# VH-VL binders against b7kms5: the designs that were tried, part 42

Target 1, 80 residues: b7kms5
Amino acid sequence: DTFETVRNTIRIESEVDESLRQLCHEERITKETWLEAAYLYLCEKPEELAQVIQLAQERLSQRKAIADYKRAKTMQERFL

## First folded at step 19 (VH-VL)

Design x_8
Fold by ESMFold2, fold request of step 20:
Parts: structure tokens; sequence; C-alpha cells
Structure x_8 (fold): chain C 80 residues (1-80), chain A 124 residues (1-124), chain B 107 residues (1-107)
């Protein structure tokens, strides 16, 4: 197993991000180590990972719906 | 290598209780990613999942049995137990314990080794 | 609950035959399916996990395919020791559920 890291950018809804930042601060961990730990833990219990995926799918669907609405509204307002 | 041996089965009247044991070797239930499941098979019927215990003592149960069945373990003996209360005729079955592992790459679990089972008969 | 339905319930075949057993899930289970073999009076034995991954020590005449809701176990050339009952089982979704079984008998 390699210990190299990769850099990436993540966008998180503001209320969720604030709660996560507060948790990480209180526990003296970083957001990145929390993400790694959460994924590794869930991989050891795929039955629980399935529940997390279900929630992620629901959130993805909600994000797409909001984005589609905003794009349609912006187009409509540009032509008024 | 991995070995599981069930015991504690027998004949019991409806409404009574029975405790099954699963003694295991070749693995530790304290190892991350490991678990043990209980599965039963009524005479002439198929397999039915009963319960699962994880390495961290987290537990999951078949909802139909959850109010009457409890899984527990004794760390000092590499043994776990299935406590079965308020037994009914439909609980008559061979009860297996099975080693549960996961695949990191496939994101799923499976029962790779099974004991030979212990027979529970609930009759008046 | 995810219902797992096997077909056929009973299959009669000869040594050397190629046979297939199907398993249908009542909803999408991705590839999170295992196949077990059980001989009379014995414990089940794992053959395949993750729909198509052969368990170590299992002969390569066994193979699995499918994803989503439809899955197949294939035995390419039956041997005398393959006459048994076969079960599919989904993992990852509570409660864990098994198919009702397919009994494979010698003609």
Amino acid sequence: as target 1 above (80 residues)
Amino acid sequence: QVTLVESGGGVVQPGRSLRLSCAFSGFSLSTRGVGVGWIRQAPGKGLEWVALIYWDDDKRYNPALKSRFTISRDNSKNTLYLQMNSLRAEDTAVYFCAHRVYSFEKWTSFFDYWGQGTTVTVSS
Amino acid sequence: DIQMTQSPSFLSASVGDRVSITCKASQDIRSYLAWYQQKPGKAPKLLIYAASTLQSGVPDRFSGSGSGTDFTLTISSLQPEDFATYYCQQFNYWPLTFGQGTKLEIK
C-alpha cells in the first residue's frame, strides 16, 4: 500500500461544513483525516456503507434539482 | 483453519428459552472487519438469516426475531451466544454460525466459513 | 425486505452437462450477491461473492454473472460432487436474505 496523497477540492453545503469543521476542531483532527477514516471504517462494514450511499444519492438528487431550477430561473430573468 | 462449532441445541417446549453457543478458532472477533452471523434452516426448507455481530460488538437482527433473540459474546473463550426466548414451533431448525468477512475492493461482505450446525426442536 | 427468487426450483442433469441457475432480486442490489452450495446434512459452502468473484479453492467450472437484479450461476461441466442445493444471498441490505434454493439432481 502507498502513503502518497493527492490534492482535490470539495464543495460542501455551508451548514454541514460548519458542523464538520467544529467537530474536527474539537477532536483535534483534520477534515481530510476524518474523510479517510470515515471511508475506511465504512468499507469494513459494507452494510452500513450502503446506507451512507443511499443518503448520498438523495443529496445528489436534491442538488441537481436545485441547480436545474436556478439555471432555468436565471435564463428566464435574463430575457425579461 | 477457520473453524466454527455450534452447540446447545435440543428439544424444548414452546414458550421456553434456549441458549446456543458458537465456539470458533482460526480467527479473532476482535479483528477489524470480522463478524459472525447466525443463519437457520427449518427442516426441508431454505436458509434464513438470524443475526450478525461485528468485531466492535455492533449487532444486527432479523426484524422478525429481534424481540426474542439476542446475540452476545465471551471474549475470554472465543465464543458467542444466541439467546432464544419465547420459542415457537416455527423456530425449529438447524442453527449455523458463519464467519463474516468483507472485500474492500468489492464493497460487500460474505459468509466464507460455516459451522455444521446445532439442531433446535420446539415441540409440545 | 429484498426478496431473492431462484429459478428453477429443481433441476435434473447428467455428469458433464452445463447448467445455469438464475437468481432475481426484487430491487437493485448492484453486484452484492453470493452463491452457496449445500449438500444434504452439511453446512453451506461459499462458491462466489460479489456476483462473479470465485472463492479461493472453488473449481473454475463454477462461474457467476449479472448485476442489478438478475444473476446467474453456471457450472460448465457437472461433476458427481456438484449435485446439491444452491442458494443465492444478497449482502449489504438489511435484512440479509437468501433465495429459496435450487436443487440439482443427477439424472
Scores: ipSAE 0.439, ipTM 0.852, lowest interface PAE 2.2, mean pLDDT 91
Fold by OpenDDE, fold request of step 20:
Structure x_8 (fold): chain C 80 residues (1-80), chain A 124 residues (1-124), chain B 107 residues (1-107)
Amino acid sequence: as target 1 above (80 residues)
Amino acid sequence: QVTLVESGGGVVQPGRSLRLSCAFSGFSLSTRGVGVGWIRQAPGKGLEWVALIYWDDDKRYNPALKSRFTISRDNSKNTLYLQMNSLRAEDTAVYFCAHRVYSFEKWTSFFDYWGQGTTVTVSS
Amino acid sequence: DIQMTQSPSFLSASVGDRVSITCKASQDIRSYLAWYQQKPGKAPKLLIYAASTLQSGVPDRFSGSGSGTDFTLTISSLQPEDFATYYCQQFNYWPLTFGQGTKLEIK
C-alpha cells in the first residue's frame, strides 16, 4: 500500500480516450486512478478479467491490421 | 474453518417452485473477492454450474437456467439462496453450494470448499 | 459454450500405478483450470487450481500440467483412497463448464 508512482506513456484510441476523459471529469477522478481501480477490480473477478483480455487482444489485432494497411498503401503510392 | 450446509431439498411436482438455502460459516460474503456459487449434479451424471454471486451482489447465471433460477443472499444470516421456479424433471439433482475465491498471483478463481449437497427430485 | 472433454471416461488401475487423466478444452482457456476429486455420496474436493497449483492439504502425489487447450492430472503413485471420480473445470468463459468426469476404479 504505497503511493509511489511510475510514469507511463499510453496511447489510447481517440474516441475511447474522449469518452473516458468525459467520464473521469464527471466523476471527479483521473484516468490514472480509474485504470488502477479497474485493474484491481478485475483482479478480484478473474472470470471477467478473462473477458477483458480477450477484448484487448482483439483490439490489438485491429491496430496491427490498420498499421499494416497504412504501410502497404504508402508503399504503393511511392511506386505509382 | 470454512463450512457450507445446503438445505431445502425435497420431492416436488413439475411446475412447482422450491427455494434452497446454503448456510455458511468461516467467511463473509461481504469480504472483497469472495463469491459463492451453486453447482448441481444429476443422478449418475457430472457437475453443472448453476449460478454465482459475488461479494458486491453481482450475479452470473448459466444461460440455460437464468429465466427460472435466481441466486440471492442474506449477509446478516450468512445464507445463500437459490429460488427455483417452473421446475422440470431434468432439474432433479443434488445441489451443492461452494465457496469461490481468487488468486491474485494466478489471475484465476476456484471453488475451494463445497457443501455436502441437498437433493431435489422433480417427479409427477 | 466451452466444451471440456476428459479422457478416458473410465480408468482401471492398481495401487502404486502412475495414472494420468487428460482434459481438452474446445478453445484456449489459458491456465484457468481446476481439478476436483469426488467420492460417491460426497462433495467434490479441490485438488489443483490454475492448472498446476496444488491446493493446500492435498498430497503431492497429485500434480497438474498444461495450458491453452490440453491439460493433465497425474497421480504419481496411486493410493487406495484415490479411487474416485475426477473433474476438470474451466474459469475462462461464461458459463463455467466441467468435464464429463473420469471414474478411476481398482483393477
Scores: ipSAE 0.686, ipTM 0.907, lowest interface PAE 0.6, mean pLDDT 95
Fold by OpenDDE, fold request of step 20:
Structure x_8 (fold): chain C 80 residues (1-80), chain A 124 residues (1-124), chain B 107 residues (1-107)
Amino acid sequence: as target 1 above (80 residues)
Amino acid sequence: QVTLVESGGGVVQPGRSLRLSCAFSGFSLSTRGVGVGWIRQAPGKGLEWVALIYWDDDKRYNPALKSRFTISRDNSKNTLYLQMNSLRAEDTAVYFCAHRVYSFEKWTSFFDYWGQGTTVTVSS
Amino acid sequence: DIQMTQSPSFLSASVGDRVSITCKASQDIRSYLAWYQQKPGKAPKLLIYAASTLQSGVPDRFSGSGSGTDFTLTISSLQPEDFATYYCQQFNYWPLTFGQGTKLEIK
């Protein structure tokens, strides 16, 4: 019956973060409460949760690809 | 105890309309997380999902049927409806309504209770 | 649409036999799969959800396994009342889709 929070470190794409911040400002909510509410809502609609998971996997793949590219480029520059 | 009872089936000519009803008890479609769906079964064939309605009145349709079928509800009567327009011979089937729930632990949904179905026959 | 393919479509077995029915998804559906039993002229009955969770009231001779694209429903010791048609269904993609069914007949 007690409410406790857990600290998280979350990195969000800058354009997405800006859009989310604007939404939260307009709706007088926080990114934290939005995330909590969004997850709980999606848990109640697992069919939609599945769609979000797919999108999340695609975004993760893109992040990895970009990271790999940056590492490769940095290495190339060091040896030129 | 969850119970669903379909009604409204019958014999109709192609191009006509028909509205099916599903009276349910033991649960409320106003309860968060609850859904109710229509699933049909052509004679001697398998199961085909038709539509789903959630507690918040959000709706999902089989794309092949979306233009002709409409799912709706009346919470005060604990009744689900399926409005079927421009009926075709291939719409001939037993139409079931089913109670849809979810599992927080497994992040999945399922149809845990089904009605006995109502028969729709589309024939000239 | 996601295709759900069951194997076999028809299965003959005897009381007491161990039987397995396979369901293959055309794409990864995680564990978002349910198994139903249907007898002639009756409504489908939920047996398993989330691929491997036994529905309350269902005998424990029924079990489900698998994830991703390959799933299996197993009846450890077939009983007379188990002769029926079985369907798998996925909940991972719209539209929701079912397997074509497996008819389990008495040998």
Scores: ipSAE 0.692, ipTM 0.909, lowest interface PAE 0.6, mean pLDDT 95
Fold by ESMFold2, fold request of step 20:
Structure x_8 (fold): chain C 80 residues (1-80), chain A 124 residues (1-124), chain B 107 residues (1-107)
Amino acid sequence: as target 1 above (80 residues)
Amino acid sequence: QVTLVESGGGVVQPGRSLRLSCAFSGFSLSTRGVGVGWIRQAPGKGLEWVALIYWDDDKRYNPALKSRFTISRDNSKNTLYLQMNSLRAEDTAVYFCAHRVYSFEKWTSFFDYWGQGTTVTVSS
Amino acid sequence: DIQMTQSPSFLSASVGDRVSITCKASQDIRSYLAWYQQKPGKAPKLLIYAASTLQSGVPDRFSGSGSGTDFTLTISSLQPEDFATYYCQQFNYWPLTFGQGTKLEIK
């Protein structure tokens, strides 16, 4: 069977990535199959998927706040 | 084709226990993505969610009821139970069981089929 | 807990009227909202899920709209059999919660 896949670049926080790599190694799975399984499982329980999305939004906001801080600091140094 | 039938309601005194049954057909609770919920409706009032059981036996409860109510299933039958302990006057209601499914495309769940309900009256 | 508040509590209208029932969530629930119809002495019946998706077998005079916190159920041409109480319900966020209901009376 041939299925279509999509290539993506993903940035993961170092501590999270290290933990996930260790888990996948111990379970003899790949990050890709873990991601696919997690998404498919959560789709069967949208009530749990909603909680994961809430955490993802919190993480996204934190990442954007850090990026905005760095951008503002760079602008401040350039124009002051 | 999906049907649910509640039973086990009746008149009980406060502090007593009662076990409701939900007999269903047209689906299996072992099917991934399926669940059954219990919802109640006090006389002349609106709907209140009680509990949900998933196909994998995972369970969720209304926090106000969790200490007294337990949902379970009989693995050998298409039957669910709601065990209600330490009953109070405010537990007087019609109790419905409802088939829960999800939409992969819409990322949400809903109760698509409901039973007719069984009446629980808690009175001195 | 997410409170679901319906308006109006009671609605009286004539056959053929266009009527709307509003449901407001106390927090953003995206589009994860269902509408149910309950006739006196009977179990609720699903009309709409995911805010706007019409359940199979439901007449197309029923429609749903909205997202976030504000949702509307519309009956485009009221029929005598539409006498019922209507409930909105959010799914996806624990605990599951229903609106208090809107009783629709045919004038």
Scores: ipSAE 0.404, ipTM 0.837, lowest interface PAE 2.4, mean pLDDT 91
Fold by ESMFold2, fold request of step 20:
Structure x_8 (fold): chain C 80 residues (1-80), chain A 124 residues (1-124), chain B 107 residues (1-107)
Amino acid sequence: as target 1 above (80 residues)
Amino acid sequence: QVTLVESGGGVVQPGRSLRLSCAFSGFSLSTRGVGVGWIRQAPGKGLEWVALIYWDDDKRYNPALKSRFTISRDNSKNTLYLQMNSLRAEDTAVYFCAHRVYSFEKWTSFFDYWGQGTTVTVSS
Amino acid sequence: DIQMTQSPSFLSASVGDRVSITCKASQDIRSYLAWYQQKPGKAPKLLIYAASTLQSGVPDRFSGSGSGTDFTLTISSLQPEDFATYYCQQFNYWPLTFGQGTKLEIK
C-alpha cells in the first residue's frame, strides 16, 4: 500500500529551520516525517494542540509586525 | 461498553491522606488517544477538574492541587489511582473518574463516559 | 486560568418550552467546548462536544452553537427528563475548567 502525497513549499525562519534540520539529522528522520508525526501526535492530544496553535498565532502576529515595520522603514528611507 | 467505578472514599481528618481507585472496563488505557481524568464536585457546587492521565503515562494536573494530588495507574488491573495528601476541608467532594477520548476531525477531546463517583469528606 | 461563566444560573421552564443556556469564556477557546447534563445524585452525561457536535445517543432537540468566547446550548422542546443541571467545559487551555452550572427546573 502506497500513500498519496502532496508537494508543498513552506517558508521557515532560518534559525528555526537550522535547529529543526539538526534535530532531524541526529534522529535520522526527514523534516517531512517530523512534521507529519508532530501533527498526528498533537491531534491525539488536542489540549496540547491548542497550545501549539496559540504559539503559531503569536508567531504569525510577530511576523506581520516585523513585516509592517520593515515596510514603514523602507518608506521613511525613500522620503528622507 | 465503557464503565468506570470509583472507590476508596470515606471520612478523614484534615491533613491526612487518602487514595482513590478507578476500576474501568470496555477500553484500554494503552490505546493511543485515550485518557482518564478525575473531576470532583463539592456538595452543592459545580464540577472541578483534578487531573488527567494519557495512554502514554503523560499527566496533567489542576495547578491548585498538583502539590498534593498524584495520578497513577496499574495497566495490568485496568485501574488508576488518585493519591490525595494533606487533605483540607475544601477537598470534600464527590470524585468522578471519566473516560477521555479525542476527535481527529474536530480537533478536540472530551469526557464521554463517567463513573458514579466516590465521596470524600474531610472533617474534624 | 480560563473562566467559564454560564447564564442564567437558574432557569424555570415548562415542558414544551424552548430554552437556551449561554456560556462565556474569558478568552478565545475557538470551538473547544463541551456541554454536560447532570441529574441529582448522578454522574454528568456528555451532550455536545466541539461546541456543536451531538454525542451519539443524545436527542436531537439538543443543539449547540457558538465559537470564540460565546456559546449556547439550546433545547428546542423541553421534555420531563431534561430538568437537570447543565455545565459547559473548555478544553483549549490548561487547566481544564467548567462553568458554574445552570440548574433547569420545572415550573
Scores: ipSAE 0.419, ipTM 0.841, lowest interface PAE 2.5, mean pLDDT 91
Fold by OpenDDE, fold request of step 20:
Order: C-alpha cells, then structure tokens, then sequence
Structure x_8 (fold): chain C 80 residues (1-80), chain A 124 residues (1-124), chain B 107 residues (1-107)
C-alpha cells in the first residue's frame, strides 16, 4: 500500500530524541513509522492511551513553565 | 453473533482454589483490538472489574485481586480462564466474562457483550 | 482508585416519564464512560459508550451526555422494559471502576 504523507516539524526533548533515534536504528525503523505505529497501537488500547495522554499533558505543562520563565526573564532584562 | 458462556462456578471452602472458564463464539481473541475481561458482582451489590486480557496476551488486573487471581486464554478453544486461589468469603459473587472492544473514532473501550455469569460461593 | 458516584441510588418513575441518572467521577475521565443496564438475574447490557454514543440496537430514547467529571444518562420516555438497574463505568484509569448503580423502579 502507498500512503500520502504530511511533513510536520516536531520538536522532541534532546534526551528523548536521542534514545528514540537509537532504538529506531537498532530496530531498523524510523521515528515516523514508530510514531504512527505507537499511536495506532495505543488507539487499540484506549485504556493505555489515556495514560499516555496524561503523561503528555504533564510534559506540555513543563514546557510551558519553562517558556514562561524565559519570557519573563527576557522582559525583565528589557526594562532594566 | 457474539456469545460468551461462563462455567466452573460452585461452592468452595475458604482457602481453596477454583478455575472459571468462559467459552466464547462469534469472535477471536487473536483479532487485533479484541479483549475479554472478568467482572464480578457480589449478591445484591454492584459490579467490580476483576481482570482483562488483550489479543496480544497483555493482561491487567484489579490490584486488590492480582496476587490471587490469574487471567489466561486458550485461543485454540476460544476459551478464557480465571484461576482463583486462596478464596475468601468476600469472593462470593456472580462472575461475568465480557467482550471488550474499542472505537477508533472515539478513542475509548467498552464491554459490548456479556455472558450470563457463573456463581461462586465461598463458605465454610 | 477513581470513584464513580451515581445519583440517585434509587429512583421511582412512571411509564412515559423523562428520567435522568447522573454519574460523577472523582477525577477527569474525559469521555471514557459507558452506561449499562442490568435486569435481575441477567447480565449487564451496554447502552452508551464514549459518554454519548448510542450502542447499536439500543432504542434512541436512551441518550448520554457529559464529559470530564459529570455525566448523565437520560431516558426520554420511560417504557415498561426500562425498569432495571443502571451502572456507569470509566475506562480512563486503572483499575476500571463502576458506579454503585441506580435502581429504577416503577412508581
């Protein structure tokens, strides 16, 4: 089968990206196909998908907190 | 048509073991996305989830029962099992097996078909 | 564990009545909620899944609504065969948990 693909820029935490890259290399797959497969697998186990969503929300909150801190610091520096 | 039929229930003394069976038809537990679970109901009480087994043999347990109960399957016989050890009076209940499916569009699971249940009575 | 609390636990109504049963989750369970009907001596029957999706073969007088922590099962016009016990169940957290049940009796 042929699939139409869409390119998107995804940013992954460096340590996670490195680990995932290594795994994909060892297993002779790509990060893209791993993401697709992981999502589809989790869709078949919504009970587990719910757990992953919770983890994802926590990680997003952490990213936002860091971003907010950086913005606040930048603003502070502008007014000094 | 999906059908599930539980068996193996009976009267046992505390501390004994019992194995329940659930024979099913109309589906295969080797089919991707399919699961089958045990749910029990004490006399005059509500429903309590016991365990779940997925098509890939992944298993989930009620933490309160995990140490004593084991869920397993035989795909060649289309049969689900529940091994119950160290039975207690509070394990007295009707035990149902249920077909678990998922909705891709709704990202959720549900038990769409249930067996008639088999009664387990633990008493001295 | 996630507690599912139904209200009321007992409800008396007449044929033709509009009936609503609520289910409250102790935490946000998104829309991972199902409703079941159980008659005495029988197995539970699935009515609604994903909080609001009607199971195939179930009469459309049954409907579900809600998300997050508050959910409602509604029977628009109660029929004689609808007198039973109803349970909600969440699929968002391990272990899977049910509400304590709502017994719908004839007035």
Amino acid sequence: as target 1 above (80 residues)
Amino acid sequence: QVTLVESGGGVVQPGRSLRLSCAFSGFSLSTRGVGVGWIRQAPGKGLEWVALIYWDDDKRYNPALKSRFTISRDNSKNTLYLQMNSLRAEDTAVYFCAHRVYSFEKWTSFFDYWGQGTTVTVSS
Amino acid sequence: DIQMTQSPSFLSASVGDRVSITCKASQDIRSYLAWYQQKPGKAPKLLIYAASTLQSGVPDRFSGSGSGTDFTLTISSLQPEDFATYYCQQFNYWPLTFGQGTKLEIK
Scores: ipSAE 0.696, ipTM 0.908, lowest interface PAE 0.6, mean pLDDT 95

## First folded at step 21 (VH-VL)

Design a_16
Fold by ESMFold2, look of step 22:
Structure a_16 (fold): chain C 80 residues (1-80), chain A 124 residues (1-124), chain B 107 residues (1-107)
Amino acid sequence: as target 1 above (80 residues)
Amino acid sequence: QVTLVESGGGVVQPGRSLRLSCAFSGFSLSTRGVGVGWIRQAPGKGLEWVALIYWDDDKRYSPALKSRFTISRDNSKNTLYLQMNSLRAEDTAVYFCAHRVYSFEKWTSWFDYWGQGTTVTVSS
Amino acid sequence: DIQMTQSPSFLSASVGDRVSITCKASQDIKSYLAWYQQKPGKAPKLLIYAASTLQSGVPDRFSGSGSGTDFTLTISSLQPEDFATYYCQQLNHWPLTFGQGTKLEIK
């Protein structure tokens, strides 16, 4: 059948994106094929996928904490 | 039909080594998504996971055992090995090998077929 | 490590009874849990995977439920061949830990 794709945008922390870009360049692949391959590979090892999910939850929590801090700092400055 | 048969158990003294074998048929360890695990059961006690090997030779071990136990395989013989070094009394158990499969849709795995086990006794 | 705690440790019941065995995880394991049956001197046999999916060839009197930390194996009408020890196993975190077992005995 046909190879169909969906176009979306994601935001990645800049140092991680730089490292991933360099890896993809060296391996002569694209970020999107890397993402697809990583997900499909992990689905064949769900025990390892579970570990990746735990790490992703930790990163999500950190992003939320940084956002909360910035929101509180902005509010404080506006009242001075 | 998936079958697994363990062998190589016996009575050994502490500090010695044993090599267990798991001979299997009805599947290939080279097939994507397949794995084989080792699980042990001390006398009168429950099941304890020991190790897992994946089709691509990736391996995971129980943290308590990883310094002393090693999985290897010989695909030409459809056989998996568990090398057990520096054996201790607490390693006394029946050792099972078990066929591991997974589901893309459910994002999980399980052990669907098990061997009958081989007994290791570490005494004195 | 994730602790898997089964209750009860021992259960006495009669043929025809409905029984339930509980497995509790020390952390969220989603639905990544399997149930096994083991008879004395024999290998474990898979009953349920992914918390609630029945393995092929297992009688439909067996069912599994639960998600997160609390899971239940239910046998709707006990048969003579169901007297055995039952184990849960989580497959969400290394190492892949089992519960301590529930021995189901004839009353």
Scores: ipSAE 0.540, ipTM 0.868, lowest interface PAE 1.8, mean pLDDT 92
Fold by OpenDDE, look of step 21:
Order: structure tokens, then C-alpha cells, then sequence
Structure a_16 (fold): chain C 80 residues (1-80), chain A 124 residues (1-124), chain B 107 residues (1-107)
């Protein structure tokens, strides 16, 4: 995955994806290799991994909340 | 076999500084995944984590001690250090160094080997 | 900080007894828990890591269980050399924290 290539294997928030893509471009790496490296690095520091997991859980909750809101809004608009 | 031997303890007055050393063998702190930490134990009290240093020189500190204590290493000597500044009576303790390991399978770490400790006494 | 509370703080038992020590975390620490044994004037010794994995060389009369907030160290049949102080430690959040310890004494 290069700077100009977007893969649909993993859905990432657009702003985060753009930032990550830019970082990878500057560092001459790919998002894939970055993810692999990041995970392995965190596995070597499980004390830190726990923190990332917590953040990931929070982000997931936010995604769900947004999705629920959008669904509710769409439903509301249909019955107005 | 992993071995750790602390030294540098002694009696000091409040406000003074002291540097502890931990000479280790059986492993290298340059090995990816390896860590070494300091844990102290006040007389008749429990264990208190002080600091940890990773193979990549990344460091973690107890928030209560971060401003006064510094963990460092010399890989060429296989030695861990703890620089303690502005010592207080409450810093009186046996200071242990311990080998930290991790598991990819279990996503956790632990201290598998400990030194016998060196005693630091802070008194007027 | 995550508070680790051991129970009991003191325990009297006899050789051959089955004994259990409890460690409670103030919040979920998953299985990031280790148990240590310490005898007077000696270095702590690792017994259990990852909540339930027995360290190599440790007798299998020692076992660990639990996840989340409640953990237990069990000695199935107490031996004379097992009288010591035991500590739990969480490794899930900075700062790393220990329980206050459980002193296991001979009855």
C-alpha cells in the first residue's frame, strides 16, 4: 500500500488514514508494514499494548455511536 | 543462567544523592524484548515498583519518583543504574533489580529473576 | 493508579494444608498478573505469570487463577518451605503496582 493506493482490507477513518499515508510516504514504508511493525513492537511492550487496546475500544465505541446516530436520523427523515 | 547483583547502597543524609548499580549476566539488555527494572521495599513493607528500562532505552518511572530518580544502563558493562537525587527518609529501602521478560502468546510481561537487593538508608 | 488488594494480609496454616490467597484489582487488568514469593532477607521469586502460568522450576502445588479483577494463588498442600510472604503484581497499567503482601505463617 503506497501513498496513492487505498486498500479496502481495513477501513480506517479518513483523517487518520490520510495522516498515516503521509507518514508512510515520508518514511518510505507502507501502511501494511507499519501496522505489522507497530503490532510487533507493542507485543514486545505489552505494558503499552494495554493502553492502545483501551484507545481502540474507545474508537470502536465512537464508531458505533456515530453509526447509530446516522441510522436514527435517516429513519426520522423518512417519517417526516 | 540469569543473575543480577545490586550494589551502591549505604547510609546517606536527606537531600543527598546516591547511585545504585545492578550488574547482570546471562542476558543482554540490547536483546530485543528484554527489560530490567528497579523495585524497592521499605523495612517491613511491601514491594514498590520504581522504574523500568527497555532494550531500546525506553524508560518508565513511578510518577512519585520520576522527578528524582533516573534509570540508565551501560550495555558494554551489562550494568543497570539508578540515580537517586534529593533523597528522603521515605526512600529508605532495599532496592532490587529484576529481569523483565514478555510473551507474544500471552501479551504480558513479568519479572522472572531478581537480585538480592542493596540497602539504602536515608537518615539525619 | 490500579490498587491491588490482597486478602488476607496474614494467614496461619499447617503443613499439608490447602491455602488460597486472593488479589483484587481496582479495575480490569485482564490476565496481566504475576505472583511472587519472598522469604525474609531474600529476593522475591516469581511463581506465576499471566495470572495462571507456572514459572519453570516452581512446584506444581502452586497454581494461579482468575482474570479481570479477581485473582487467586493456591497452594494445594503446604510445605515447610512455603512459609513466606506472597505478592501479586499487575502489569497492565503504569505505574506497575503490587499488592500489600500476604504473610503465610506456620500455625
Amino acid sequence: as target 1 above (80 residues)
Amino acid sequence: QVTLVESGGGVVQPGRSLRLSCAFSGFSLSTRGVGVGWIRQAPGKGLEWVALIYWDDDKRYSPALKSRFTISRDNSKNTLYLQMNSLRAEDTAVYFCAHRVYSFEKWTSWFDYWGQGTTVTVSS
Amino acid sequence: DIQMTQSPSFLSASVGDRVSITCKASQDIKSYLAWYQQKPGKAPKLLIYAASTLQSGVPDRFSGSGSGTDFTLTISSLQPEDFATYYCQQLNHWPLTFGQGTKLEIK
Scores: ipSAE 0.724, ipTM 0.909, lowest interface PAE 0.6, mean pLDDT 95

Design a_17
Fold by OpenDDE, look of step 21:
Structure a_17 (fold): chain C 80 residues (1-80), chain A 124 residues (1-124), chain B 107 residues (1-107)
Amino acid sequence: as target 1 above (80 residues)
Amino acid sequence: QVTLVESGGGVVQPGRSLRLSCAFSGFSLSTRGVGVSWIRQAPGKGLEWVALIYWDDDKRYNPALKSRFTISRDNSKNTLYLQMNSLRAEDTAVYFCAHRVYSFEKWTSWFDYWGQGTTVTVSS
Amino acid sequence: DIQMTQSPSFLSASVGDRVSITCKASQDIKSYLAWYQQKPGKAPKLLIYAASTLQSGVPDRFSGSGSGTDFTLTISSLQPEDFATYYCQQLNHWPLTFGQGTKLEIK
């Protein structure tokens, strides 16, 4: 189930996605149901939610930095 | 109607142990989303959060007290406990138990009902 | 830890007065703040949660505002039963922490 190709509406970092897929396979769940469950769990424990949000913000910042770097590199290569 | 009643307080010498109880009604700690917390108040001082237990037996502690205090529950008795070890003079306080609720829409929790507290006095 | 600092620590006012108590968080806690009222020898009573939501049964003369680091509890027209100590609390970072309290006394 979890090793089948599925259409995703969200983009996940490749290493994280692979790890998550493996986890879901072992636990006989899907990535989708895992995300749903994780969110609901955090809603029930909002005292923990803030920490996850901070981590998510950090990851977003990293994604932006990487994207900016790639754009800069592409531009550099274009003019060399 | 939610009610919480603390008991077990008293006068103890430093280094001793004491177990507090909180009998509650109007809710079950086995109900998903429910939590109950201990919060204490030294004489003439403010409130200090001690520990929280969730419906799934997950626990959180004030790091300053974690090594000496243990929160637990007995769902069959609808009772919350606080085991306090190696008591110190600074542990002298009124100890409250409080019902914890949360909101899916607001992504936050609060303590909506409190017991009247039980007094713990640590003195030589 | 997140420090919650209330101001003033003591406040004298008269019946009918509009009073405001402030609470400042050492870090951004968004709207995850609660206000409690405590009278001598009694348990704390929840007034406001999520910074601005009035608890059921609490008179609407009480209101909460603010987000981030600065919060305010306001009593629009002070009543005799409102003289008490008030506490703010943040609930989104371990450990949960309270302000030092504001004692509202009759002038």
Scores: ipSAE 0.686, ipTM 0.899, lowest interface PAE 0.6, mean pLDDT 95
Fold by ESMFold2, look of step 22:
Structure a_17 (fold): chain C 80 residues (1-80), chain A 124 residues (1-124), chain B 107 residues (1-107)
Amino acid sequence: as target 1 above (80 residues)
Amino acid sequence: QVTLVESGGGVVQPGRSLRLSCAFSGFSLSTRGVGVSWIRQAPGKGLEWVALIYWDDDKRYNPALKSRFTISRDNSKNTLYLQMNSLRAEDTAVYFCAHRVYSFEKWTSWFDYWGQGTTVTVSS
Amino acid sequence: DIQMTQSPSFLSASVGDRVSITCKASQDIKSYLAWYQQKPGKAPKLLIYAASTLQSGVPDRFSGSGSGTDFTLTISSLQPEDFATYYCQQLNHWPLTFGQGTKLEIK
């Protein structure tokens, strides 16, 4: 009847988080139940899950590129 | 005992339409995670995916065929359909119906049972 | 679209031979590949799914290996009923695509 849960912290781009928060509020659900449902649903359509993974890889690459730029600029300012 | 039986093939002139049927048993398209697909094979050629319908009526098409072909179903009759419009010579093929399943653990799917096919010939 | 390239296109072999058929994807498809056998005038039959998992009822002389872009189907000791055309299929990208096939004939 009961299930074990874990807690952790994730970082979500602010525009995406705001939209997701509004959706969850309107639907009277939580972000964690939305995440669980989305994953389980996509696992039943792995062909579609593959598309989500491709998008996730693209977003990860973009976030790494932005982080690398900011780190390089901060080091430049520290040494100038 | 999963079975699929295609019908509705025949000889037709270019520009005409045909509707193929796939009668199946041993599974229900109402069951979560199930899908059924059309795959075709031109004479002497390989296999080409046409379309897939999921248990929730979500549909996916080969982009080259999407403007002319429509997949649909009647769950009460355990039957899948392929409506083919504006037929061309290159649509000449054996059309197979296939049962699609997935694995939660492996994050993938496959076609585990196939019908024997129905032949469509588009000829002047 | 993901192109699936099989080789060889044609094999001639004897009963008892060990044969291998390769399938190369134009980009990473992880392990999301199936192998099918098709005899003349018949529908394809599933042999292997998820690159390496043997379908129930398929003899264990069939095996699959590989991940990413390079995959192999191996028949360890060819039997008379194994003369057929073999297809790989990727299920990682829309549209779903098959290899061109490998025809295996008796020598």
Scores: ipSAE 0.556, ipTM 0.871, lowest interface PAE 1.7, mean pLDDT 92

